# VH-VL binders against q9nrl2r1430to1533, part 125

Target 1, 104 residues: q9nrl2r1430to1533
Amino acid sequence: GGVHELSAFEQLVVELVRHDDSWPFLKLVSKIQVPDYYDIIKKPIALNIIREKVNKCEYKLASEFIDDIELMFSNCFEYNPRNTSEAKAGTRLQAFFHIQAQKL

## First folded at step 7 (VH-VL)

Design z2 (framework fv_iluzanebart)
Fold by ESMFold2-Fast, scan of step 7:
Structure z2 (fold): chain C 104 residues (1-104), chain A 124 residues (1-124), chain B 107 residues (1-107)
Amino acid sequence: as target 1 above (104 residues)
Amino acid sequence: EVQLVQSGAEVKKPGESLKISCKGSGYTFTDYWIGWVRQMPGKGLEWMGIIYPGDSDTRYSPSFQGQVTISADKSISTAYLQWSSLKASDTAMYFCARHTFDFESGYYEYFDYWGQGTLVTVSS
Amino acid sequence: EIVMTQSPATLSVSPGERATLSCRASQSVSSYLAWFQQKPGQAPRLLIYDASTRATGIPARFSGSGSGTEFTLTISSLQPEDFAVYYCQQYDNWPYTFGQGTKVDIK
């Protein structure tokens, strides 16, 4: 771990947040707007939470950071049918993540 | 100031019905889930279930499915735990607790505020 | 269900000494782990959430660490008011489960 991994995580999260396809992932899904989401998704996560965890040095290993990002995408594909704008955004953002994560 | 205030102690006989309450104040009641926890005398904590007061979506621990009913009335910011027929084995302290799962703020579920507890004694 | 196991069952320490409490999960809970303190006749009090984040108003002598299956709660300099039972709880998957508790007692 150390300082190198933390600055790499912050930089990658910032790049994900700025990506055009980040909109479904910026904040947790609203229970009021999507009432059945939390019946299906047991480990919700979003980029704002991941960024907060990076800033508070809560990731001890690069694998933990990568696992949280992959969980975010897994949740997207579990809940959203493949024909939705959410699932399509998730597919593109995940591909971008895999390219950028090669540095980790 | 966030507070959860529970109803007073109950002394009941086996077979009687009971409904205890947990009233929230100092926050928007429908922004958080309310959970119920049992603690039998001299024992640890057991998770019973949770309710989202906005739509009364309720989830039970498998051990408590069919044994109790959890409900809420959002108009008076109150959650309830109910037994149709009490047993001596229901003798315990019952706590309610608020989950800090705030979708807009990005906080995960964990218990941040607890009620003072309701002691339920069931004896013949 | 994810089973949470705490050790030791009882820890005897003197005021001013360091106390270290352990919590093990039967499967990975990532960092979705909280620690609670309970004194006789009182409701549990949240100390730590997300394995290592102190709750509001909790003294700096309390710290949490770990991820996956192994977690620790450390009290760096035990105060008289810290003698209590401590519980860990996972909120990774439903149903949420507590450990059986560790009693921190005076030596």
Scores: ipSAE 0.005, ipTM 0.539, lowest interface PAE 10.1, mean pLDDT 86

Design z20 (framework fv_iluzanebart)
Fold by OpenDDE, second read of step 8:
Structure z20 (fold): chain C 104 residues (1-104), chain A 124 residues (1-124), chain B 107 residues (1-107)
Amino acid sequence: as target 1 above (104 residues)
Amino acid sequence: EVQLVQSGAEVKKPGESLKISCKGSGYTFTDYWIGWVRQMPGKGLEWMGIIYPGDSDTRYSPSFQGQVTISADKSISTAYLQWSSLKASDTAMYFCARHTYDFESGYYEYFDYWGQGTLVTVSS
Amino acid sequence: EIVMTQSPATLSVSPGERATLSCRASQSVSSWLAWFQQKPGQAPRLLIYDASTRATGIPARFSGSGSGTEFTLTISSLQPEDFAVYYCQQYDNWPYTFGQGTKVDIK
């Protein structure tokens, strides 16, 4: 295929993934490592999933895209106590997202 | 179209090293787990291990831990399976396979696409 | 590891007949169970995932059922192209494990 400009959603996902605090969010939590995760989190999501949805043009509105990103953070804060590295990373990444989302 | 294309057949001697490859295309290589499956002649399927190319998170089956090395080069959308010292018992067909998601539910689901297989023959 | 046991080892069926394949897990795997078809010289092909969901492009004659430790793959009317080896595989816990396979051959 030809080279074309990334959409705003694609670009934002790229920025999120490249952020230093993206490590808890790059892929779905492994139930092997966290056996009870999916007992608590009923709508799991991660940046790789969101990126695939973007690639498949599943987001028709910016609000839908934002909702998934917010869900991702919500899941993190629901499962991880505030003092964990995951929650701290999530807090910083979410703040970054909120700034970047203004471009949408 | 999603495709996994594996490297060609190998004929080796015991003690030799080997690295075979699996190249993915038609999808975002870094976003899907990819695994290796062994099938010895006339036998069933055995999971060897899986790797997430996005961060190189790797999981081995206990039977294959320390026996092989699974790696990936995301820059060329390629996963690898390698041996430092082959044994005759390593003679088998080796498949790579992609792990997909149910995007509606958000769960890891299943291995949907497979490479064509790489035949490795180890004999004196 | 979770041991998957398939039965029978070989199932001889006439074209047009119903084929029923069984897969048992040594412990519950919930619904994280897949069925694969493999023909000689080919890679396995996904038929069913999540115990009962048919993969894209798989004919309706293939169906999966079960949960926990007992699973069944049914081919309602065997077609000539269906003669092959079938494997079940759990992905509830790592390491993922396959059954030993059931060979469906022509009666």
Scores: ipSAE 0.208, ipTM 0.792, lowest interface PAE 2.3, mean pLDDT 92
Fold by ESMFold2-Fast, scan of step 7:
Structure z20 (fold): chain C 104 residues (1-104), chain A 124 residues (1-124), chain B 107 residues (1-107)
Amino acid sequence: as target 1 above (104 residues)
Amino acid sequence: EVQLVQSGAEVKKPGESLKISCKGSGYTFTDYWIGWVRQMPGKGLEWMGIIYPGDSDTRYSPSFQGQVTISADKSISTAYLQWSSLKASDTAMYFCARHTYDFESGYYEYFDYWGQGTLVTVSS
Amino acid sequence: EIVMTQSPATLSVSPGERATLSCRASQSVSSWLAWFQQKPGQAPRLLIYDASTRATGIPARFSGSGSGTEFTLTISSLQPEDFAVYYCQQYDNWPYTFGQGTKVDIK
């Protein structure tokens, strides 16, 4: 997108990255450290990938940006059992995202 | 444009400490892994280790574990390679390199941009 | 540790000729392989990643092929600026490892 749309996406990604619960989402899950991850998750994504797409103006609609963030959370809940620290961090960060996304 | 700029050449004696640097610019430093590569005189390339500056996650090649320390200061977009006590066998060119991703098709771990290199000479 | 072996150690080629460089992995690395060019006193330059994808700005005369354990870099019509050392590198498993290099010299 436009200048205002890009600024809003940048601000939201920065807020997500700085959140205490962002640690499972900062970078792509390594297939070397977690060998079965890519066998289960077919569309891996993380905040660093999303931020790069924002910086390259690859999101034309707010819905496209929101879809990528939701994919990130969906992947977390698919791979990680509900009782894990990853899933709990994901639940809290997703709630934070839903509040912030209302501004988009 | 993306650049990695390394510190200048060093001439040291065995037993001395050393810290060399690699400054990233033109991109979000905290979003990309930085790797360190050694090239001994007349020899090929060998990976030493990598660091993710956003959370300081660090991985060493087994041959370099305990021989060097890799660190980063995200506030100044700089990665470091450190020796507590240099040996003559540490004489080499040291390169830093940025890991990238294929943002179209998924997760791929290759290194696209390289620093110019730092020559370290250790002799008595 | 995955060992990468390049052959030949030195390849002598005349300008305008085709150069073919080989890289073998001690175990399968799928397509997680990159090729780099290095000139004396310079940093390595990425040529190919994912075995066959040409990096941005790399001339069409450079092409990569292969998967599993056998990989090839081809330079279809060698130019004077192509005389250099070429390295393959696997990124399938940690630690990442380079081949020993193939030096492309003028015949």
Scores: ipSAE 0.253, ipTM 0.787, lowest interface PAE 4.2, mean pLDDT 88

Design z21 (framework fv_iluzanebart)
Fold by ESMFold2-Fast, scan of step 7:
Structure z21 (fold): chain C 104 residues (1-104), chain A 124 residues (1-124), chain B 107 residues (1-107)
Amino acid sequence: as target 1 above (104 residues)
Amino acid sequence: EVQLVQSGAEVKKPGESLKISCKGSGYTFTDYWIGWVRQMPGKGLEWMGIIYPGDSDTRYSPSFQGQVTISADKSISTAYLQWSSLKASDTAMYFCARHTYDFESGYYEYFDYWGQGTLVTVSS
Amino acid sequence: EIVMTQSPATLSVSPGERATLSCRASQSVSSYLAWFQQKPGQAPRLLIYDASTRATGIPARFSGSGSGTEFTLTISSLQPEDFAVYYCQQYDNYPWTFGQGTKVDIK
């Protein structure tokens, strides 16, 4: 990673967290709240996990960071039917991410 | 340095409303849940509820559901505990505490840092 | 609701001696158990989490053990500063519950 790359990842995660459509992605879903989630989603991830990985300098390449963000969106679309508020928020946030990721 | 700083002591009369605060600093406020714990004078600790500040998702202990409201304002890294109408039985020390959790599962949690406490006294 | 029961209610130990505090859960909590120390006028302080992992800055004389329904906090050589009330807490199931506390008095 390095200091410059860490700063860029942190800036992008902060922008995602502040986005109006981030609400389905801020934290992992509790198994108590959604019992079947972990039966369907085998690699759960959320913005708070990604942010912690950024802060610990765990991303060595921009592609590793992008892969975790894309996994988050992929999980959303796998679990949530296309007509749900979660899937619609994911679609909009993913489009925003793709624009911002051009700066990486 | 991770710190939770709570608002000052309150002296109120039965029937009055009250909102106390807990401000986090030294960490990213939206990465952790904030919980509230009551300690009646000379008694032990009672968990009241928790909130995730990122989306205001809340869980209450059944004993406190409907008795209090927990909220948060992530723009100022502050969580709140509120009563619409205080009772003498609400006289207690109230602590806020940060909850860490298992990032893989999302629900393995424990209190790691605590505020200094807010003493609430309700008397006529 | 999982009920946490601590014993003894009060424990008197001479300085330098071992103190052993017990915590029992009414149902299995796996290893999702924490121990806290509270001194008069202060907030609780995390000592142990995941039944046996010491929190940052906690002296090595504090150790936790157990799983399922029976847990122990051991202070291997009690110091004067260890006079306090100790609480166990389960975080396996909502609502999270605390034991009633064990008061450690130094003889």
Scores: ipSAE 0.000, ipTM 0.566, lowest interface PAE 11.9, mean pLDDT 86

Design z22 (framework fv_iluzanebart)
Fold by ESMFold2-Fast, scan of step 7:
Structure z22 (fold): chain C 104 residues (1-104), chain A 124 residues (1-124), chain B 107 residues (1-107)
Amino acid sequence: as target 1 above (104 residues)
Amino acid sequence: EVQLVQSGAEVKKPGESLKISCKGSGYTFTDYWIGWVRQMPGKGLEWMGIIYPGDSETRYSPSFQGQVTISADKSISTAYLQWSSLKASDTAMYFCARHTYDFESGYYEYFDYWGQGTLVTVSS
Amino acid sequence: EIVMTQSPATLSVSPGERATLSCRASQSVSSYLAWFQQKPGQAPRLLIYDASTRATGIPARFSGSGSGTEFTLTISSLQPEDFAVYYCQQYDNWPYTFGQGTKVDIK
């Protein structure tokens, strides 16, 4: 299923990017704004990185794509306290992702 | 293929305004930072600032803060560098460049693709 | 800000010989160091990133080494097309900064 799965991944990433709660996830966290982030988070990732991997056909299985999206949310919840705007956005976007990922 | 195409050479007088452009193609424009670099005649390279077109976040080098404005129009995949009032000391070649990522570490950015440059000459 | 200092300012080398270029940072930049090549009238071209990783399409004769504050770019057997100005750039901390360049001339 590579061709069909890649088309579905492309559509799902576009839907995530367009979501109102995507703002913390559009691009990598800034070391300038958050200097300790990369001391805590050892596998940073963001939607722009995931989209490039999709466009380069780097995901062979749906599980690999899902793992990268889940890593993104896991990093958010590991770094950000629960009451932050980032963590709240992550919670809502992750719920949206789980609904959409049922199509994969 | 990835390309950055810049606007043509400009000849201006001190006090005039100017806006030069950098159009990206062959990639998703909103997924990469665009940086602006100045090279004065016979001199080296200086970072001016960067913009992320997806959300218009902009960062300036301290020497250029307040001297120029960087903006982008994602609907036409174009970034801009603008002066409200040019000075003779703004005479230089201006390059735009796309930043890429170290995808394995996921953190660091460096210049991978460059525009051809826009020569700006400011003289009375 | 981190100041990048390149040496020598000009290096005269014959075709086929080894060229060694140095770059020093005023404070540690770990391995977050890139090398660029610029030919007259052209935009810079990325050669090396992460101090030692060769960019796509860059010939094997180009190699980078170093970490912390001392970095080296080596061209193992200089070709006629390699005569250019070479710049190092740190991206460890903001603002990003370039060295002043080393001009590689024919001897």
Scores: ipSAE 0.152, ipTM 0.766, lowest interface PAE 5.0, mean pLDDT 88

Design z23 (framework fv_iluzanebart)
Fold by ESMFold2-Fast, scan of step 7:
Structure z23 (fold): chain C 104 residues (1-104), chain A 124 residues (1-124), chain B 107 residues (1-107)
Amino acid sequence: as target 1 above (104 residues)
Amino acid sequence: EVQLVQSGAEVKKPGESLKISCKGSGYTFTDYWIGWVRQMPGKGLEWMGIIYPGDSDTRYSPSFQGQVTISADKSISTAYLQWSSLKASDTAMYFCARHGYDFEPGYYEYFDYWGQGTLVTVSS
Amino acid sequence: EIVMTQSPATLSVSPGERATLSCRASQSVSSYLAWFQQKPGQAPRLLIYDASTRATGIPARFSGSGSGTEFTLTISSLQPEDFAVYYCQQYDNWPYTFGQGTKVDIK
């Protein structure tokens, strides 16, 4: 092996994944469990996909990374009614993200 | 380099229990599904089930539901396939594979990596 | 479950010739189809995913096409090392299912 350094984006993704409210965002929504999800959400994304994009150096600008995280939250609020556990988790995780993103 | 390394060959008798392993390295283990595939001697491939190690979400193919247990230990990046009581019909090569994101591969690159296989022979 | 049917069961091709392998799904799988190569005693190797995207390190002579229910794997100039069994697999719906395989023999 070589030396592998964590980027600022990777560190932020790690913090999001560790957060108690990350459970709706760890992986893509199951089409079997939620059959209409992909009829409504046209640009699905999740933390595991964002981490892979970070590891492959696909983000050229911090704004591109932030846009993908914001897309993830936007999808959550578009699909899930406000009173759901998913929407409430998304609201809290998004607030946490906005504080952490100030470091970028 | 992404690698999946499986445990060695097993020779067992009917009624015995068995647990085989698949260790992932070179990637974030908790971010990808691990699937188990059976290949009976001289036959094709069949999916047994998949597990997402990050939250232990597990799905079994209908023909394997109740026949095997799939689990993962994310602290050592290892997935497991377990039988409580083996039958002669369980004689097969068992592969583990890292599966990409199952519903939306088109907007990111998808790579599927396979373990070398574990031969399980069950005979009296 | 979605049934995947491959044809032909066996294909004999001389080195340098074009080989065409077919895979049919019992219902639409959109583009969620992969092709694998398996040589005797070895694990399967991913060749193509998303119906037409070549996996890293796979030679340009391998190409995939199709969508919905009809899919094709083409090997434009078959090499001796391409002797193997080829499987298609859908991952649009659970359970994921494989075709029965096409064995490619060198004449």
Scores: ipSAE 0.210, ipTM 0.767, lowest interface PAE 4.2, mean pLDDT 87

Design z24 (framework fv_iluzanebart)
Fold by ESMFold2-Fast, scan of step 7:
Structure z24 (fold): chain C 104 residues (1-104), chain A 124 residues (1-124), chain B 107 residues (1-107)
Amino acid sequence: as target 1 above (104 residues)
Amino acid sequence: EVQLVQSGAEVKKPGESLKISCKGSGYTFTDYWIGWVRQMPGKGLEWMGIIYPGDSDTRYSPSFQGQVTISADKSISTAYLQWSSLKASDTAMYFCARHTYDLEFGYYEYFDYWGQGTLVTVSS
Amino acid sequence: EIVMTQSPATLSVSPGERATLSCRASQSVSSYLAWFQQKPGQAPRLLIYDASTRATGIPARFSGSGSGTEFTLTISSLQPEDFAVYYCQQYDNWPYTFGQGTKVDIK
């Protein structure tokens, strides 16, 4: 990717971070808070990691960026039962992401 | 400079209640987990539990669940360890320790700073 | 819970000699292992975290190695202030667990 694509990724990550439902996704899940998380989730990721990758120009294609965001949501739904506040926040934030990703 | 300062030594009788403290300074107290560790005389270290002061999320080691209460008051940067009814077997040194986590990368870290310890002696 | 086993229970060493301490986990803890030093009447002091990374201010004579279930702490040239009890601790899974300790004593 070009300058236009990097600007779009930066804008989208900022919009996700600012969203009310971003709280489960701002940083990697803590082992203290969730002791079995890393036994279940083999490819952990969070918005702060994705933002760092965007800032270092590590995403060359929109699909690579989208894959990391979708992995984040997939991890949420794999670990968290559907009726948890985490899963509900993930569902709403993912819907918001799908609308915003149409700009890419 | 990051410091954890614990309350002074306590001498108690079986059946009495007790609350000891651990005050953090030199960092944002609500951004780090605080753990409590027991060391019985002449024995090794045992994790009792941990608390995240920002939201009071608390995790106990199975051996200590129901035996003690861990709490924190973020307005004064202080964590607490409390017994409703002490036993002679609670005689030990109690340490608090800060768990560092990397906010930028979200990686887990270790317990990097320790309080000086509070000696609790329970005897008749 | 993960059981941490340290060996030997006591290691007798002269100043200037190399000390090697072992720590074994009952199941894999990846590299989520720390080493602590404790002197009589004092709080534990962090030496090594992430199995091999020295904590800030820790002398270069301390080194850690290993991953999975077998870990080693090495003190390359024992100084008088290094006589202490050393504990390993896993932080891979809750509850966090310590080994029983290795006492490094003077010959």
Scores: ipSAE 0.014, ipTM 0.582, lowest interface PAE 6.8, mean pLDDT 86

Design z25 (framework fv_iluzanebart)
Fold by ESMFold2-Fast, scan of step 7:
Structure z25 (fold): chain C 104 residues (1-104), chain A 124 residues (1-124), chain B 107 residues (1-107)
Amino acid sequence: as target 1 above (104 residues)
Amino acid sequence: EVQLVQSGAEVKKPGESLKISCKGSGYTFTDYWIGWVRQMPGKGLEWMGIIYPGDSDTRYSPSFQGQVTISADKSISTAYLQWSSLKASDTAMYFCARHTYDFSSGYYEYFDYWGQGTLVTVSS
Amino acid sequence: EIVMTQSPATLSVSPGERATLSCRASQSVSDYLAWFQQKPGQAPRLLIYDASTRATGIPARFSGSGSGTEFTLTISSLQPEDFAVYYCQQWDNWPYTFGQGTKVDIK
């Protein structure tokens, strides 16, 4: 297991990063662009953080990896109003993730 | 190990173009911001700008907007700082630095790794 | 832009003495403040981030404190290798800004 699961997590993160709707999630939300973000969101996360955790072998179970991805989407929907381009991108990327995560 | 290796010293005349580099190794280059810092002789440190190589999102300090171009080539894990026309006032040491996040204990940001610096001398 | 002001400009101390360096921000930067050490001919070295968290490998004699607009770097029992210029830097808002530096020099 651990080697196979690590390869699957890296594969999935790469697929998410390459997706057209990944732009709000590539890196942590900038405090300089969105100063109130970190007053509202207490557990920030982004694809670059998740990828680093994969590379450091910090995920032992698929559920741990899935929880971090879901946290990323949850933060997006908590901060961004539903009609924003960020929230719409998040909705589409989350649907893509759920399909790909079936393999995990 | 994480390393940032910068290009060598440059001696130029006013009006010449120049492009200096900062090559990252030992980490996923596209997952971290790279910043450029100027230090004029005998002076302190000044942020020039930052770039995220994964999507080329670039931010310039107001005093450097339009004065330099920051870019990155993710295929060779290299960030660049470029002048179209150098001035004597561009004489300085230029550093690149990697911006990182603490993944284990929560959200903490800092610039943890620095290049060795590139000395640029512009004189007629 | 947020202006960072360091004092004193130069601090003359003897080895074994305590050094206290101040950094003030023109507006609140919360805890988004770092301290760097720079020796002649070298790149800056991260000492402290998030106002009080010591970076990996940094000796316990270095400590940071403060929040909002007033910050302090303390070096207890200063060693010969600690003679350098020290910079504070805020990353609360863009552009990121450094203080002008405090030179810790031998008395």
Scores: ipSAE 0.218, ipTM 0.776, lowest interface PAE 4.4, mean pLDDT 88
Fold by OpenDDE, second read of step 8:
Structure z25 (fold): chain C 104 residues (1-104), chain A 124 residues (1-124), chain B 107 residues (1-107)
Amino acid sequence: as target 1 above (104 residues)
Amino acid sequence: EVQLVQSGAEVKKPGESLKISCKGSGYTFTDYWIGWVRQMPGKGLEWMGIIYPGDSDTRYSPSFQGQVTISADKSISTAYLQWSSLKASDTAMYFCARHTYDFSSGYYEYFDYWGQGTLVTVSS
Amino acid sequence: EIVMTQSPATLSVSPGERATLSCRASQSVSDYLAWFQQKPGQAPRLLIYDASTRATGIPARFSGSGSGTEFTLTISSLQPEDFAVYYCQQWDNWPYTFGQGTKVDIK
């Protein structure tokens, strides 16, 4: 492929992935490790999936992209208690996202 | 177009080491699980293990744990299956396969892209 | 591990006839069940996922049904290209496991 300029969505995903608190969100939760996850979370999503959607130009509006990111955090908070490392990381990453999303 | 291209057929002797490969293209290699399936001559399919190239998270089937090593080099979009010491019973066709993703469901939907297979023959 | 059992081992069917393949799991696998078709010298091809969803490009004559422990693959009208071995596979629990396969051959 050739070199092209990253879109705002692509750039934001890159920043999210590079964030220290991105580790719970880099890929979909493994059913092997968390057998009941998909019994609780009905719309799973992760940064790798969102990145793929961006690469495939699935997002036509910024709101769609934002909705998926918010869903990702919502899933985390729904499944993980507040005192877990995952929830704490999610809280920090979401705050970061909200700041960066203002640029969209 | 998503493609998985495996390395060529291998003819080996017992005790020899072997590493076969599966190269993915047409997609972001680091974002999808890739697995290995064994099919002995005239027999069915057996899952050996899966790996997530993004972080090298690897899961082995108990029957293959310690028998083989699954790895990936994301820099060249390639997954590997290797033996330190082959046995005659390792003679089989080996397939790699990638998970697909359904955007409507929001999760991985089984393995729908497969390599063409690598025939490994081990005989004295 | 979850044991997948397919029946019959061999199914002889004439072209144009209906073929019904069974797959049973030793324990519930919910809807985490897929069907594959394999022809000699080829890789398996995904037919059905989530027990009843037809994969992209798969003809309408293929359909999957069932949940929990009992699953069925139906070929409503067998075509010449449908003679092959069919496998069911669960991914509810690791390790993922295949059935032993059903060979559909010509009567």
Scores: ipSAE 0.339, ipTM 0.832, lowest interface PAE 1.7, mean pLDDT 92

Design z26 (framework fv_iluzanebart)
Fold by ESMFold2-Fast, scan of step 7:
Parts: structure tokens; C-alpha cells; sequence
Structure z26 (fold): chain C 104 residues (1-104), chain A 122 residues (1-122), chain B 107 residues (1-107)
């Protein structure tokens, strides 16, 4: 990848953060509020972590960036039952991501 | 470079209101927690509370719940600590600090403001 | 809340000597422990996080060890600028809590 890919990743993360359904994904899940989360989810990630990786130029390929975003959604669906507000938000945000990611 | 710059020293009387500030620069302000720490004269450090500016998620230490209000204005990258009615026991140095809360996924960043001295006397 | 206890309260050492500071947690904090240095009139400075990882720009003479409830900060060859108060802090559970501090003073 190149500097143009980095610009595209930053734009996409900004759009995800601004989306109404981003609230479950803005930051890492609290161990205090959700004590069993880190017993179930072994590779936690959130949009703020992904954004920092973009800013530090840690993604060398678009596939690495896409993998981290998909991991975030996978964690959501693994932890949260399908009928929860978290899972519903994740489903809508993932669909939005797939449309936007076509530009990567 | 990452910097946290706090507002200047304050001298107040009991019963007065006060709002002090902590402005972040050199990073994406909304991606990191900001915490407030009290240090009474000649004493150690005490966590008061933390805020995530991206969604205003705020958590208070039990000892400070109801005593202060923590807020942030992400449009100007500034966090605030506020008292509605100051007491003489609020006399202390107040620090703000940046936290990742990342459970070891990345380096734990700890950048601190220079401190704001608050003196409350009558 | 998790209570952090530091010992000794004051440690008197000569320049060039080794200083060893202890920190004990009232319950396990795994490796979610940081060490800070504070000089008079200054803000605290991060030295060590995740119990043993040295923060960026911190000299190699500072090292941390331990896990669970028992932690140690070691300064292998004390320099004049190292005379300060040192605090441990757990970030395993909220509220985050500091130890009371260990003052490292000139003998």
C-alpha cells in the first residue's frame, strides 16, 4: 500500500465513527461494565484503536485494515445475541462498511 | 507532539463555583480517555474520574461522585472539571491525564497536564 | 476498591547505588500496573506500564517486575535527577488507585 490508501482508511474510519450505529464500536468494551467480555473475546478491538493504527501507518495493505474492521464486527456478533441493540447496530454498520469499502 | 495544557491557578471562597480546563493537542482528542487526579497539599494522588470525549461516557471514583462534574467539548479538544459549590477541603493541585484503556493491546500512553492549583479559603 | 500499599515510605540511597521499591495490591491486578515519578512542583511522569514495560524515553536503569499482587520498581544506578517520589497505580479495575508513594532521598 501507499499514502493514498492511508488517506482512504482515515476517511472511512471517520465515516464509521460519525454513523448513528457506531456507538457499540467507538471504544473498547469496559471490563467493569461487562465482566465476562474478555473471557469470551480474545482479540478485542474498536474504532479508536483502528484509527490510531491508521494514523501511525501500521496498515501496509488494505486487506489488513479490512481484517481489523471485520474482526470488530465478528466480536460483536460472537458476544451479543442477534436480537440485541448492539448486534442490530453492528449489522447495519457492517452493511454500510461493505458499501464504503468498495472504494478500497 | 502530544500535550495537555491546563488553565491557570484559582483562588476562591467557599460556596463559589469553578470550572477548570484541560486542552489536548497533537492527537485525536476523541480517541482517548481524559482523567482527573487530585493531590492535596503534601499528600499523594487520587483518581477523581475519567471521560471519553468521543461519546461523553463519564465515570467517577465513588469518593467524588456527586462532588464534581466532569465534561468535555470535543469541538475544541477540551475537558473540564467543575464544582457547583467549593469547600475549603477542595484546596489541592488538580491534574488531567490521557489514558488509552486498551488492556495491553498498545503502549499505555500517559501524558499529564502541568496541573491547576485551586485554593479555597475564607 | 483495590488498595495499593507501597514500601518503604522513604528510601535513602547514595548516587550510583541500587534502589528497590515495592508495591502490593489488596487483590490481583494481573499486570495492569504502572509506576510514576513525581518531582516537587511537577506533574507525575510515567516510567513503567504493564508492570514491566518501560515507557518511551525512560532510561534503561528503570525496570519493573511482578504480577498479581506483588510488584517491584528497580533503579539500577541512581542518578541525581532520580531523587523524587515514586507512585504505583493499578488500572485493572475502576476506580484506578495509587499507592501512597515512596520518597527516594539522598543519603
Amino acid sequence: as target 1 above (104 residues)
Amino acid sequence: EVQLVQSGAEVKKPGESLKISCKGSGYTFTDYWIGWVRQMPGKGLEWMGIIYPGDSDTRYSPSFQGQVTISADKSISTAYLQWSSLKASDTAMYFCARHTYDFGLYEYFDYWGQGTLVTVSS
Amino acid sequence: EIVMTQSPATLSVSPGERATLSCRASQSVSSYLAWFQQKPGQAPRLLIYDASTRATGIPARFSGSGSGTEFTLTISSLQPEDFAVYYCQQYDNWPYTFGQGTKVDIK
Scores: ipSAE 0.127, ipTM 0.747, lowest interface PAE 5.1, mean pLDDT 88

